# VHH binders against Fibroin light chain (FIBL): the designs that were tried, part 4

Target 1, 244 residues: Fibroin light chain (FIBL), of Bombyx mori (Silk moth) (p21828)
Amino acid sequence: SVTINQYSDNEIPRDIDDGKASSVISRAWDYVDDTDKSIAILNVQEILKDMASQGDYASQASAVAQTAGIIAHLSAGIPGDACAAANVINSYTDGVRSGNFAGFRQSLGPFFGHVGQNLNLINQLVINPGQLRYSVGPALGCAGGGRIYDFEAAWDAILASSDSSFLNEEYCIVKRLYNSRNSQSNNIAAYITAHLLPPVAQVFHQSAGSITDLLRGVGNGNDATGLVANAQRYIAQAASQVHV

## First folded at step 1 (VHH)

Design n08 (framework vhh_nb_b201)
Fold by ESMFold2-Fast, scan of step 1:
Structure n08 (fold): chain B 244 residues (1-244), chain A 122 residues (1-122)
Amino acid sequence: as target 1 above (244 residues)
Amino acid sequence: QVQLQESGGGLVQAGGSLRLSCAASGSIFSIYAMGWYRQAPGKEREFVATISRGGSTYYADSVKGRFTISRDNAKNTVYLQMNSLKPEDTAVYYCATDQWGEYVDSSAFDIWGQGTQVTVSS
């Protein structure tokens, strides 16, 4: 349902290295396979194992996992704070739990000070593996020496479950950040809060249901064959919505 | 954790073929990619080929067109079919896995097998 083909070359800032939102998403889809989906599912399985002993937190776990993907996309190239992405993830989780997102908005501050630098690394996502792992207990680890991951495969799957309004807002955000690369961080933060936060919440709610249903099957004793089949279905569905 | 076991190495004449196998055991669902590296006497270890669980492949220029990497997901085994072998292909071949990403850099592969010797006579 979502069409990334609506982002023409003429509308995209031309002096960014991979410079086109549609090209970044299309390139990510070249690398989408069972492995990328299975890793995301295995990380959610780990979260579910922890949550099963603590009650039903599946929607919160899904939101945390997807926020990690979004923050990796936005925070690529911030060298001074290895824990900034983890702080945003934790603040978002707290917001879901409490219904108060003021802390989440505040946690985004460090990213906007380096907006122009982040745009050059949108085609390369950097994240600590510990930030995708949920151990027994509620902590997401923050450790040095992050690896480069192609989280755009997971990001593309998230966007595939969203309506065109979310992609239009994402494109406008990227274009705004590019045009404002030397601008005041407060103005950029206000724009992101106004335009990203509601669509982000919608995407998390839509995706949480699908992930929860898949994991429920595994949690009820279904074997790995069903998990792989579901991953392949998600890949096929998302592929139908990209340029290729 | 993951454990790797290579097999299929040996002595072969130039122009010949060999097929290497690498079986993974343990926590195999943590594996993102599996691949092959080699180390010739007196040289640094070099990348040969990798394959993701979904079948995406990457090859070193020196072996492209001669070597084919494949996998059997049911057996959790990766294979390297080596054709048109040259004396320069003589090396210890190592199987390796990347648990958190697909990369052709040796620093990205953190689990290694013991290696299998391939010797190509002139």
Scores: ipSAE 0.000, ipTM 0.113, lowest interface PAE 19.2, mean pLDDT 49

Design n09 (framework vhh_nb_b201)
Fold by ESMFold2-Fast, scan of step 1:
Structure n09 (fold): chain B 244 residues (1-244), chain A 125 residues (1-125)
Amino acid sequence: as target 1 above (244 residues)
Amino acid sequence: QVQLQESGGGLVQAGGSLRLSCAASGFTFSNYAMGWYRQAPGKEREFVATITYGGSTYYADSVKGRFTISRDNAKNTVYLQMNSLKPEDTAVYYCAAKVGSYLPHRLTESEYDYWGQGTQVTVSS
């Protein structure tokens, strides 16, 4: 079970395994060309189309399985978008069976809309770090109804959907930052919890190094605001592509 | 030595057709996304069409339904079939190559690995 303990700033770990962080963050994107990741990080349609074009039914089944992993990882730590993610996976599977991907393409709009909305929620968490709570009501949920999630609930979702070896290390560090009395540490904890998604992690890797480097930088007084702004721009840019 | 060599340009009447070819050498063609761009006199270079190494195709709205991009990996060649040509299609057409790209139509000119010399297409009224 996941338990939250109190930590002070002098207990923030500085040494984490960057190789494990990179492995977990990149795992869902193994089949995406790295050149394209910096341009259109969330273009799931193009990734699936290219994966499916590589062959037979077994290759298509593999593409579906890998896409399920990518979408599950993209949804990690953001409560309420599981329904939109499931719709994308199911619509893609139906497209493979029927040879008609119109429904799949239609499902991407709501999914990217939810991701875009979640960036606003992440920004709110960064601004109000003491909460680590946000509503995923009608604007983000399929079934409707508002929900408030706390830090532990968000991390339970992440742990359920990804490699636990990195997430145990990351959880320990983020929890220490969240429970610190330093507002900058609290802000970055909220940011990392909400942005532990492969596309945002790739932006960290390309623009500002790894999550490890970000944590060390914040510990040394560096401002995370630019990294948040860059992540928001990339995700918004990628989301806009599926509406064309 | 890497080379991209365009051919098939020329003069054609409005409503006519042309097929452009781009022959590639000096790299593993099957690993590259291939694109076509065009530039009219006094205007900026604009995107026309692209095909990924996986065979996905993307088109500019101005040519969608009229132009078809295709590739032949055995011949290391990419093609642009241009149908229902209009005077506004008059331009120099350039071939471009980028390793491994899934979304080559989103790249700036400087992000492509290789560019050809261009071939002139002129459409009369």
Scores: ipSAE 0.000, ipTM 0.110, lowest interface PAE 17.6, mean pLDDT 53

Design n10 (framework vhh_nb_b201)
Fold by ESMFold2-Fast, scan of step 1:
Structure n10 (fold): chain B 244 residues (1-244), chain A 123 residues (1-123)
Amino acid sequence: as target 1 above (244 residues)
Amino acid sequence: QVQLQESGGGLVQAGGSLRLSCAASGRTFSSYAMGWYRQAPGKEREFVATIYSGGSTYYADSVKGRFTISRDNAKNTVYLQMNSLKPEDTAVYYCAADTRFYQLTSPDEYDYWGQGTQVTVSS
């Protein structure tokens, strides 16, 4: 694992206050030892730079949490990684409240250690849908009851504060994966539900048919506008109950 | 409505170079993601490279370091510079356009496709 001890408690809030919030994770990556950086399969800094440079995203409050949330979404699909991403988001929030970012720094090590592998896997699945993993096994829960719910609640709050461009990106990912389904559709639907649509899954968890119908509609010509509007409504309802 | 026209294919010796061009019609070319795909006889179409409206590029592992994708928005054209060609690069190369924002690439997700141009690399 990777540990980031030199990114100080006064540097993190200063970077955020100075309008560098979107680059906090990239800067934390720069503090990683060069030996540990060599384990990354994909250049995480390039991806973060591209996402952080988006005008509206960069201007939003909680930009570092939003960046971590997007990375959590992209790293979804491998059991255990959602926990690492949730820890980054939760420990950042705790650090803002307490002025102590030791937990935030500690959470970045495991997150950075695996994110490169997960981003590479997701990219391969999109490029070659015929190689899509059909079973992700049961997702591993985070230590302590309610942590998966805490991650989903934080993710819902981030999505509720995001613009429709971010939600359209999620629509495109879902549509792409759904279009690769053919006779393997049940396994693909389960994969998408478990890892790419946690806020939607919370609403439809009692009905597998509803999730299947949503995914069928996406693949068979439903436009992004209706899907985004429905997703925003459900996310906003969930987010109104979340303490951020 | 978008039309795509590829050119620049041909026969080349292993180790050689070719530059493919794709001319596009459309009012908002600069907003499109543009990509290159290839298909060898009897095989499925595979991703080669993409370039987004903002200029970010992504490459298949098999072509990284050898191929370069670029675009000229003033000419509504995307290019694929192919260096250090191998017999395994022999395929019909297709240009594709995607009008979506913030997308990942997949053969099934591009909105428009060209007719293809043949590239043959001899040993």
Scores: ipSAE 0.000, ipTM 0.110, lowest interface PAE 18.8, mean pLDDT 53

Design n11 (framework vhh_nb_b201)
Fold by ESMFold2-Fast, scan of step 1:
Structure n11 (fold): chain B 244 residues (1-244), chain A 120 residues (1-120)
Amino acid sequence: as target 1 above (244 residues)
Amino acid sequence: QVQLQESGGGLVQAGGSLRLSCAASGFTVSSNYMGWYRQAPGKEREFVATISSGGSTYYADSVKGRFTISRDNAKNTVYLQMNSLKPEDTAVYYCARAPYGDYEGWFDPWGQGTQVTVSS
């Protein structure tokens, strides 16, 4: 029996070198321990429950930023979504420091818009992960100055800013995959997203309508009424649809 | 046919300003995520700024506070106002459409680009 850590250390670098990069996510998922799969699903449920239970905007923003962190790892193979996710994480950190969450709120529209538009692609990654297309184009900086593969630093920032440790185990597994990457930086996204792909895609596939409702609540300025109402509705609907 | 045409580049001294324009035909800019990208000699292409269909704007850290992206829906045109230009801003600037959900379009500038040169 091969574990995900053994696969990431020995097989992923070999698969990349052999030109099998498109199969990495599918093969990596096959080696994830059933216990780790169950823990990943439960932790996504706990994030959604935490979001639903928060009574104030800053606490809800923290929970949304944590969700963006998970999607950043998933979306590292989808450059537009990865940049939008990094913007959510970076603008959340800026909001905590400044006490002004307008920029954070502004970042949510593009992020959920990209994720919503990519639901079919995310679903395809769940049913056929080996078909994921990797970016081999020129290096692009994310809005906010990051590069696509810098999501590890963005994830560290959200964990440090959040009052939640329930993502810590998933992060450790993803970090082990990331540390096993070879010199082909264009394929780093595959290492980062392998463990989280199925449970995260499952949640978002089931929540397409709620994502649209959430986006309707995003706006400029300090009025959070629409965001709060639609976020609560989205979270409750998404939480009820997560398979354990 | 879909087409993007950049203009407004030129030679300017450090501290100066330029306004770039991106005229679109064959599609509507207000329905798309639009962006500016640049490539300096010998360097990889980098993100500069984007504007969403809803009007939200995002900037690379290197240009925040100096550059402003905007659009005119009636003219189907996207703009980049560049202030306090520095020699390191010297590059060919490209306008690109990023269709929602299509990450492949993210790497392909649709326009021919416009040269910006900032002298010391």
Scores: ipSAE 0.000, ipTM 0.125, lowest interface PAE 18.6, mean pLDDT 53

Design n12 (framework vhh_nb_b201)
Fold by ESMFold2-Fast, scan of step 1:
Structure n12 (fold): chain B 244 residues (1-244), chain A 123 residues (1-123)
Amino acid sequence: as target 1 above (244 residues)
Amino acid sequence: QVQLQESGGGLVQAGGSLRLSCAASGFTFSSYAMGWYRQAPGKEREFVATITSGGRTYYADSVKGRFTISRDNAKNTVYLQMNSLKPEDTAVYYCAAHTEIYYSGDRVTYDYWGQGTQVTVSS
């Protein structure tokens, strides 16, 4: 039996369809707008249920990890939320092994309940950047059997193997969220950017920079080159502040 | 809301046994380490046993070989099987849920505690 928590950096399945991960994110974020964040959460829940029911662990691993990772970043720093995210991943792998996804489906309710309550907290904390502490991937404190550590490693390996096509699709989502001019959407855009580019996460946390600073010029880009250039400028700006 | 509810305490004679249960709600039980602690009158709370989310167990030297901690994730319950009880085991026994989170490089331990259940070992 194979679990996502057992993949190392060199063992991430190369048949993971990054197009599926991008489509999962695109579908979830199509409903992140000025009016109803609950619809986006329900869509993510439905997507995860559908993926679990397909029974193809390898082909769904990237999309499950991608969606859970983004939501984990939205909920980072709040006790219990990273544990709920880890439980979703662990329950999914248990479902693949056993052919019984009841536990996985049961894990989604608490997870998305936490995400829903946390969106208000994330918005509040991002307005005051000095109060927001950010970690990449799920919190270590939920790991009793090492499973959550493997999730972080698997996630990093998936991102490291992503090509320009994947990044271009992510950029389109980030650009759309930013151009909505909605604070919730801008917060999510910043978290997606930090999640895709781990050095951005570190600098964002350290620099106390605004989401506006991180996303400056994103609306004017044509592809992932704009996303990367914006991130590089943000990092360079933070570095220069050390000597000014 | 998070709740931990202990049960199974009572009066037992030296050499006897008891099984304590702790029913948990309001959090993702399977992701937390669960522990048992005890407090005798006029003394500080002391560690008894813990079980990680992965099933590893750790015991205080005073109870090792006599007590067994276990968990049932399907029932959101942690157990403490207490054998060969001694008068010095008399205490209020508390269930606790522990998680350790890494938040921007800082390790933060977050604990939930139950109300406790009395164990009295006579003679």
Scores: ipSAE 0.000, ipTM 0.092, lowest interface PAE 20.5, mean pLDDT 57

Design p01 (framework vhh_podentamig1)
Fold by ESMFold2-Fast, scan of step 1:
Structure p01 (fold): chain B 244 residues (1-244), chain A 121 residues (1-121)
Amino acid sequence: as target 1 above (244 residues)
Amino acid sequence: EVQLVESGGGLVQPGRSLTLSCAASGFTFSSYAYGWYRQAPGKQRELVAAISSGSTLYADSVKGRFTISRDNAKNSIYLQMNSLRPEDTALYYCAAEFSYDRPGWTEYDYWGQGTQVTVSS
């Protein structure tokens, strides 16, 4: 059968940084809200805190969503339902806000089905780091009104956590391109987003340390080792439900 | 001091070819991605082609006609332009795009001064 954990174990060394950067990008988008990023971050933190105190479900769901984010970026050019991974990320965010993960659980079947059908092609994308940089564009497009497609909100959230003249200048250029109705300009914005976001998302990930620390269980009586084990177990269980 | 120096522009007839070159200095060439951009009078600057260590990207209007390449040993990138059209007339700029694999993600993008390509009627 197909195992997501086994896929991760097959990642080649030169893709380590790209895989990590993709995870950070997915994490940044997971914490961004289209309406008010600060309120959204606080709300997500509050919900995750409540869920973590009742068990590891939110942390397990977060691990799956991050894995889906990496696969969404890697599978951007893969035939079939390229939006399946984006749906997992969006459903996870919806679950965090509502406290109801039924929709998230329902999204896992199509996601693992998509992965299972295209493992060889996904592996080819993993071994070409350059493809990851601009192939994320289709995944962003798939989200439509979803969080991972909101480049402007993601950039604003990162700028709010970083005081950098470089980021401000790049933001102005990409915002202008992103808001264009010209498909070529939109493609360029998607390319630049994929190129620019890895370092920018890393800064956001660091600024979101309180949420990350909560998920790790640092200082709050949560078992960080147990959290990792539970996430792996949940991923394995979800993967076992996929039939090819 | 970072420098990007373009060459190879000129006046050509429709259907002919030109090769643009961009020589880079003042930074670690292999750590950057490179692009060719163009700007026609009254229009915004647009991406023509880009190249990283593993991939290429082309604007739809030039796919199949233009080829971007890099030579790390010579610290140069090239744009081979075939089947030129009047619509390809523009100032062509070489750009070095920052790379997330560097700790210096705060470094700025760099641009050349541009080289004029004019495709006669």
Scores: ipSAE 0.000, ipTM 0.111, lowest interface PAE 19.5, mean pLDDT 51

Design p02 (framework vhh_podentamig1)
Fold by ESMFold2-Fast, scan of step 1:
Structure p02 (fold): chain B 244 residues (1-244), chain A 120 residues (1-120)
Amino acid sequence: as target 1 above (244 residues)
Amino acid sequence: EVQLVESGGGLVQPGRSLTLSCAASGSIFSDYAYGWYRQAPGKQRELVAAIYSGSTLYADSVKGRFTISRDNAKNSIYLQMNSLRPEDTALYYCAKVGDWYTSLEGYDYWGQGTQVTVSS
């Protein structure tokens, strides 16, 4: 049999007989939670204002720290991501101290842009396999800089959004799917989402949306509303788990 | 929803400077992050520079040459382009940052853009 390492990244053919590829894709599909969590839409700003109104800064600090973890996971992988996440957390903290949350509200725009960009990289691999694309990290307030996202750069950015470790074989599986240029968009998106984005276990326990909910934004390139709503629900649920 | 109108494009020689302007109307300007995007012939659209509450981001290809700024009193953003190169030739769009990232194709750009051509 021909091994994957015989080919350069640009030469990996879809015709390699790879039992591991089949097994990995099958596991990724099984990992996706098909249960649609129909949860009332929560306004992140409203939830955080409600927490701030309780006057217990220690409990609010705990909520902010846990929410920062979720925000960091959702925004990871793009140069400068940490600064957009930090701006949200710092602006919220300033709002608690001052009673003025205008800055916090303004910081959410760039943050949701980061979330959308990570999912857009996955969507780009899904709907335009085999093509080079350009994307820029929205690292507003930090040294970050634009970059051209070829497959390798997009892969690195997506991997940085995950605490999963990957072998060369897993990279080659996704590269093969990317090079296939076919209608396997759901399979590619499911694989990337299940393995490369933070899994439910990496977000705050009992408040995270499912991988299926996150994946919903990836398969629809024009569903900005759904993507933002999913992010708002994940953050609001994480915040709601804070003990006061 | 914010509506944006671009202006200031033109034909310039390499090494020269050009300033693009973007005027906003229809909603509260200061509540949003804004950026300049460009699309060169045969290429995908890219974010060139972005600004939010005084903080800025630049594409690596334009760092040190381009400067983005905003005037909240006039609901406008600007792109000062110095040391222009033929590779900067593109149609330039002003848009709210983030809309493109949630849609690969068919994002909303307000206005027709302004053409910048750098030719000797």
Scores: ipSAE 0.000, ipTM 0.121, lowest interface PAE 16.7, mean pLDDT 51

Design p03 (framework vhh_podentamig1)
Fold by ESMFold2-Fast, scan of step 1:
Structure p03 (fold): chain B 244 residues (1-244), chain A 121 residues (1-121)
Amino acid sequence: as target 1 above (244 residues)
Amino acid sequence: EVQLVESGGGLVQPGRSLTLSCAASGFTFSRYPYGWYRQAPGKQRELVAAITGGSTLYADSVKGRFTISRDNAKNSIYLQMNSLRPEDTALYYCAATLPYEQGFSDLYDYWGQGTQVTVSS
């Protein structure tokens, strides 16, 4: 396995758009903003069914995992809490690793019983475990935001280095902020994603207790005007603590 | 500082039940992923049950027999172990993955001291 200590900015994938999968995921997220939750859920279910029937197994697995996460998010009854989707994603990952998708189907049952009929097609999916880091890795965090290329790649690198489930919650919060329609929040989230996340992903592994303070603060709505300055100071401090 | 303290282990006959408990200080369980791991003699440490994002995950060997839960008011988590088997004999660890601290080798950054469960006829 590749750890974050082996990455530089040049080695982190710059565009993890899986082509068809990324397009479908983007379309699914466009429905999340629908005023009527029931309509959004029906649209997402149709997307899930369509993807499950396609012959590109790697793209199917990635798109199914993220679309299932969106369904779980919309069904949770807590608007804007994308991290409720993490259990569905984790169950899907377990299914890929074990070859048994019963747990994945069960994780969707409490939210959407009729989705289960379409999930019998999941048995057709085959995905290389090594590909999970690049095509399904973004889905291991919750599906709480839109399509984000470098951010998703950087977060996959963090997951690969620590193999820690707590990063799912932080990933969801930052991704949700990035996809906000509020221009101020979008500017801050875009700055964090474009300029801070790759270096933070590299150094957090070497600096206990720092990265998660920043991400949790961002997610909880702490002073938006200070977030960029705080992030810059954090990265400078973390970088200064790295010794070889 | 973060501390996890387990209790409830002991010697029990096959088919019986035990409840393990884990009390936390320095953080709140309702906000963070947490779970139970075990390590049997001569084997690697393995995940038994976990709660992440409000969802539960169980090892195949314990599904239907074990239940993980929490009490937010007491800042504690529990593992209800039913229909115990000799194969369940292990040292059981409470673990929490905290956003404010990072480790390098396991899914969870903080571990309790462990509590011994022995299932013997």
Scores: ipSAE 0.000, ipTM 0.111, lowest interface PAE 20.6, mean pLDDT 50

Design p04 (framework vhh_podentamig1)
Fold by ESMFold2-Fast, scan of step 1:
Structure p04 (fold): chain B 244 residues (1-244), chain A 122 residues (1-122)
Amino acid sequence: as target 1 above (244 residues)
Amino acid sequence: EVQLVESGGGLVQPGRSLTLSCAASGFTFSIYAYGWYRQAPGKQRELVAAISYGSTLYADSVKGRFTISRDNAKNSIYLQMNSLRPEDTALYYCARDHSGLYRFSPQSYDYWGQGTQVTVSS
């Protein structure tokens, strides 16, 4: 499990365009068959049930990431400009990051219809919106940008390969740097040099290229897998070197 | 309906390799995560490996020896088993993780195959 820093609601300055996120899902429905629609609906419902059942922060973060991934998957078949599709998905994820959970719930409307019990479940599970704002990765890019689910999947794999609690703290730092990429900050190496102890900074410098490639690239599955393996090795090495 | 069918099991000597395959049908394969479980006689069923969209998880007993992979175009999951040991002898099951692509949860598998027997003995 990871712990991501909490922020108060008055530190969250963003809005969400609820209509845009709902529109993407509605348009996506035109390009998937009834079986895929039913499975997507059931999958979102099961994600929320699992989040309620486990009740921990990591499960809530995972649920948000999985939901964003399903929306991205459904939107893949929408004809038109890739930038337009990415912008609508970004409205959805920006709302979640900012803690606008009214917008988040509304964006899930197509999955729940008019059944109040399903919507009440999400209300119960997102009672601490500030804790979730960094659980979703960076915005989708129109050119060379990272995908939200790619970062969460890659980081989950890195954490699964390590027994060090040190990695939980470094996850929070990397997540903030990932998010700051959307603010025209792509200076991960400089931040690492400024904020980490020298041996840890050196190892993260070596892994920063692999992490940056995952964030920037769309590469094939084999390339992403190799970069994740390299990042896992360098992060584990960093953790071990702090205690020499 | 939802169906998972395992293949590739058999009798092998210690130190050899096997590749298990799991063919899925009756649902949209790409939006689920999957796992391989095993059950030896008289023991409880245990998770061997799990795979989501691009992430993998392995039991300590098989880490470094087994590799799980997926092929969305073929609706298939694979388990490459290297350096097999007598303790790997078990019935191996493929399972669908209903929690989706981006989380590993040994408790959330909702559909299972019939299993394929792997016996590691001289």
Scores: ipSAE 0.000, ipTM 0.127, lowest interface PAE 16.0, mean pLDDT 54

Design p05 (framework vhh_podentamig1)
Fold by ESMFold2-Fast, scan of step 1:
Structure p05 (fold): chain B 244 residues (1-244), chain A 122 residues (1-122)
Amino acid sequence: as target 1 above (244 residues)
Amino acid sequence: EVQLVESGGGLVQPGRSLTLSCAASGLTFSSYTYGWYRQAPGKQRELVAAIYGGSTLYADSVKGRFTISRDNAKNSIYLQMNSLRPEDTALYYCAAKYTVSGEWYTHEFDYWGQGTQVTVSS
């Protein structure tokens, strides 16, 4: 299932995970100069503290991993139809935000022309779509007209189905790091996304490659063509490695 | 000091299975992309499989037969090799690359193991 509105795992951390905090800070240390070091570290610690205090990290990560794995599997299994895969991802994100999955269901027609084996996985997504807290990675469009969602739209989709207070704080911290125009803070934001929310990074790897490049393109609004080209290139590469 | 130590190689008959293991030490295990490479006599070294978190990549020649996995608690990487063929005979290497962002590069690994021999014959 993709339902994540309730905490089902009583072992979900409630306090700061010192092991995770130490790993993020230690690895980020090599990329942060002395000038912005303290600010970047405080922002990283604030994000981890908020996640730990709310007990939400493990539940959200699990749901994203489940959904991301399904989408990545479907994308990798499509030889030559990167646009159909991107449209399914974009339509799913739009459905989560709007609560209307007609477009998502309609996007499956062209996609299923190539991936008949995955009916059970698609049915699982359809049954519980409105309960997913996370958008399934950054939604990427096609050059032919697929919708591209920016970072803010992805977070809006998450907020529509979850505790907005907690997520607004996390969103603001990550957005602040990303929009700092400081490369070290941007690297920390990318590192947090890649290492604290690995399922999001995994979906992006299957579709577009660099998470850092995605974050820059999303923030600038002028890189839509680049995002589409990168998504198509990576999906085509992944598809060439997989037999359907 | 960073070390990668392979084990599990050996002589095996065609159609059988073999599992290779790679133990990593001296690094923060979860921060790395791991890969399995192989080199047959007189051939260039090639990437067989790679893993970063839950994402995997396979060479076309092994797709559907080989599975790469990781055990973060044991700091270990595995390669499950099914339906082995004589052309799978090679020296197999475990490799690791530090990954700070979402981008992974399967052909630019920083650390390498000593290799373990796999021979598929008779």
Scores: ipSAE 0.000, ipTM 0.094, lowest interface PAE 21.2, mean pLDDT 50

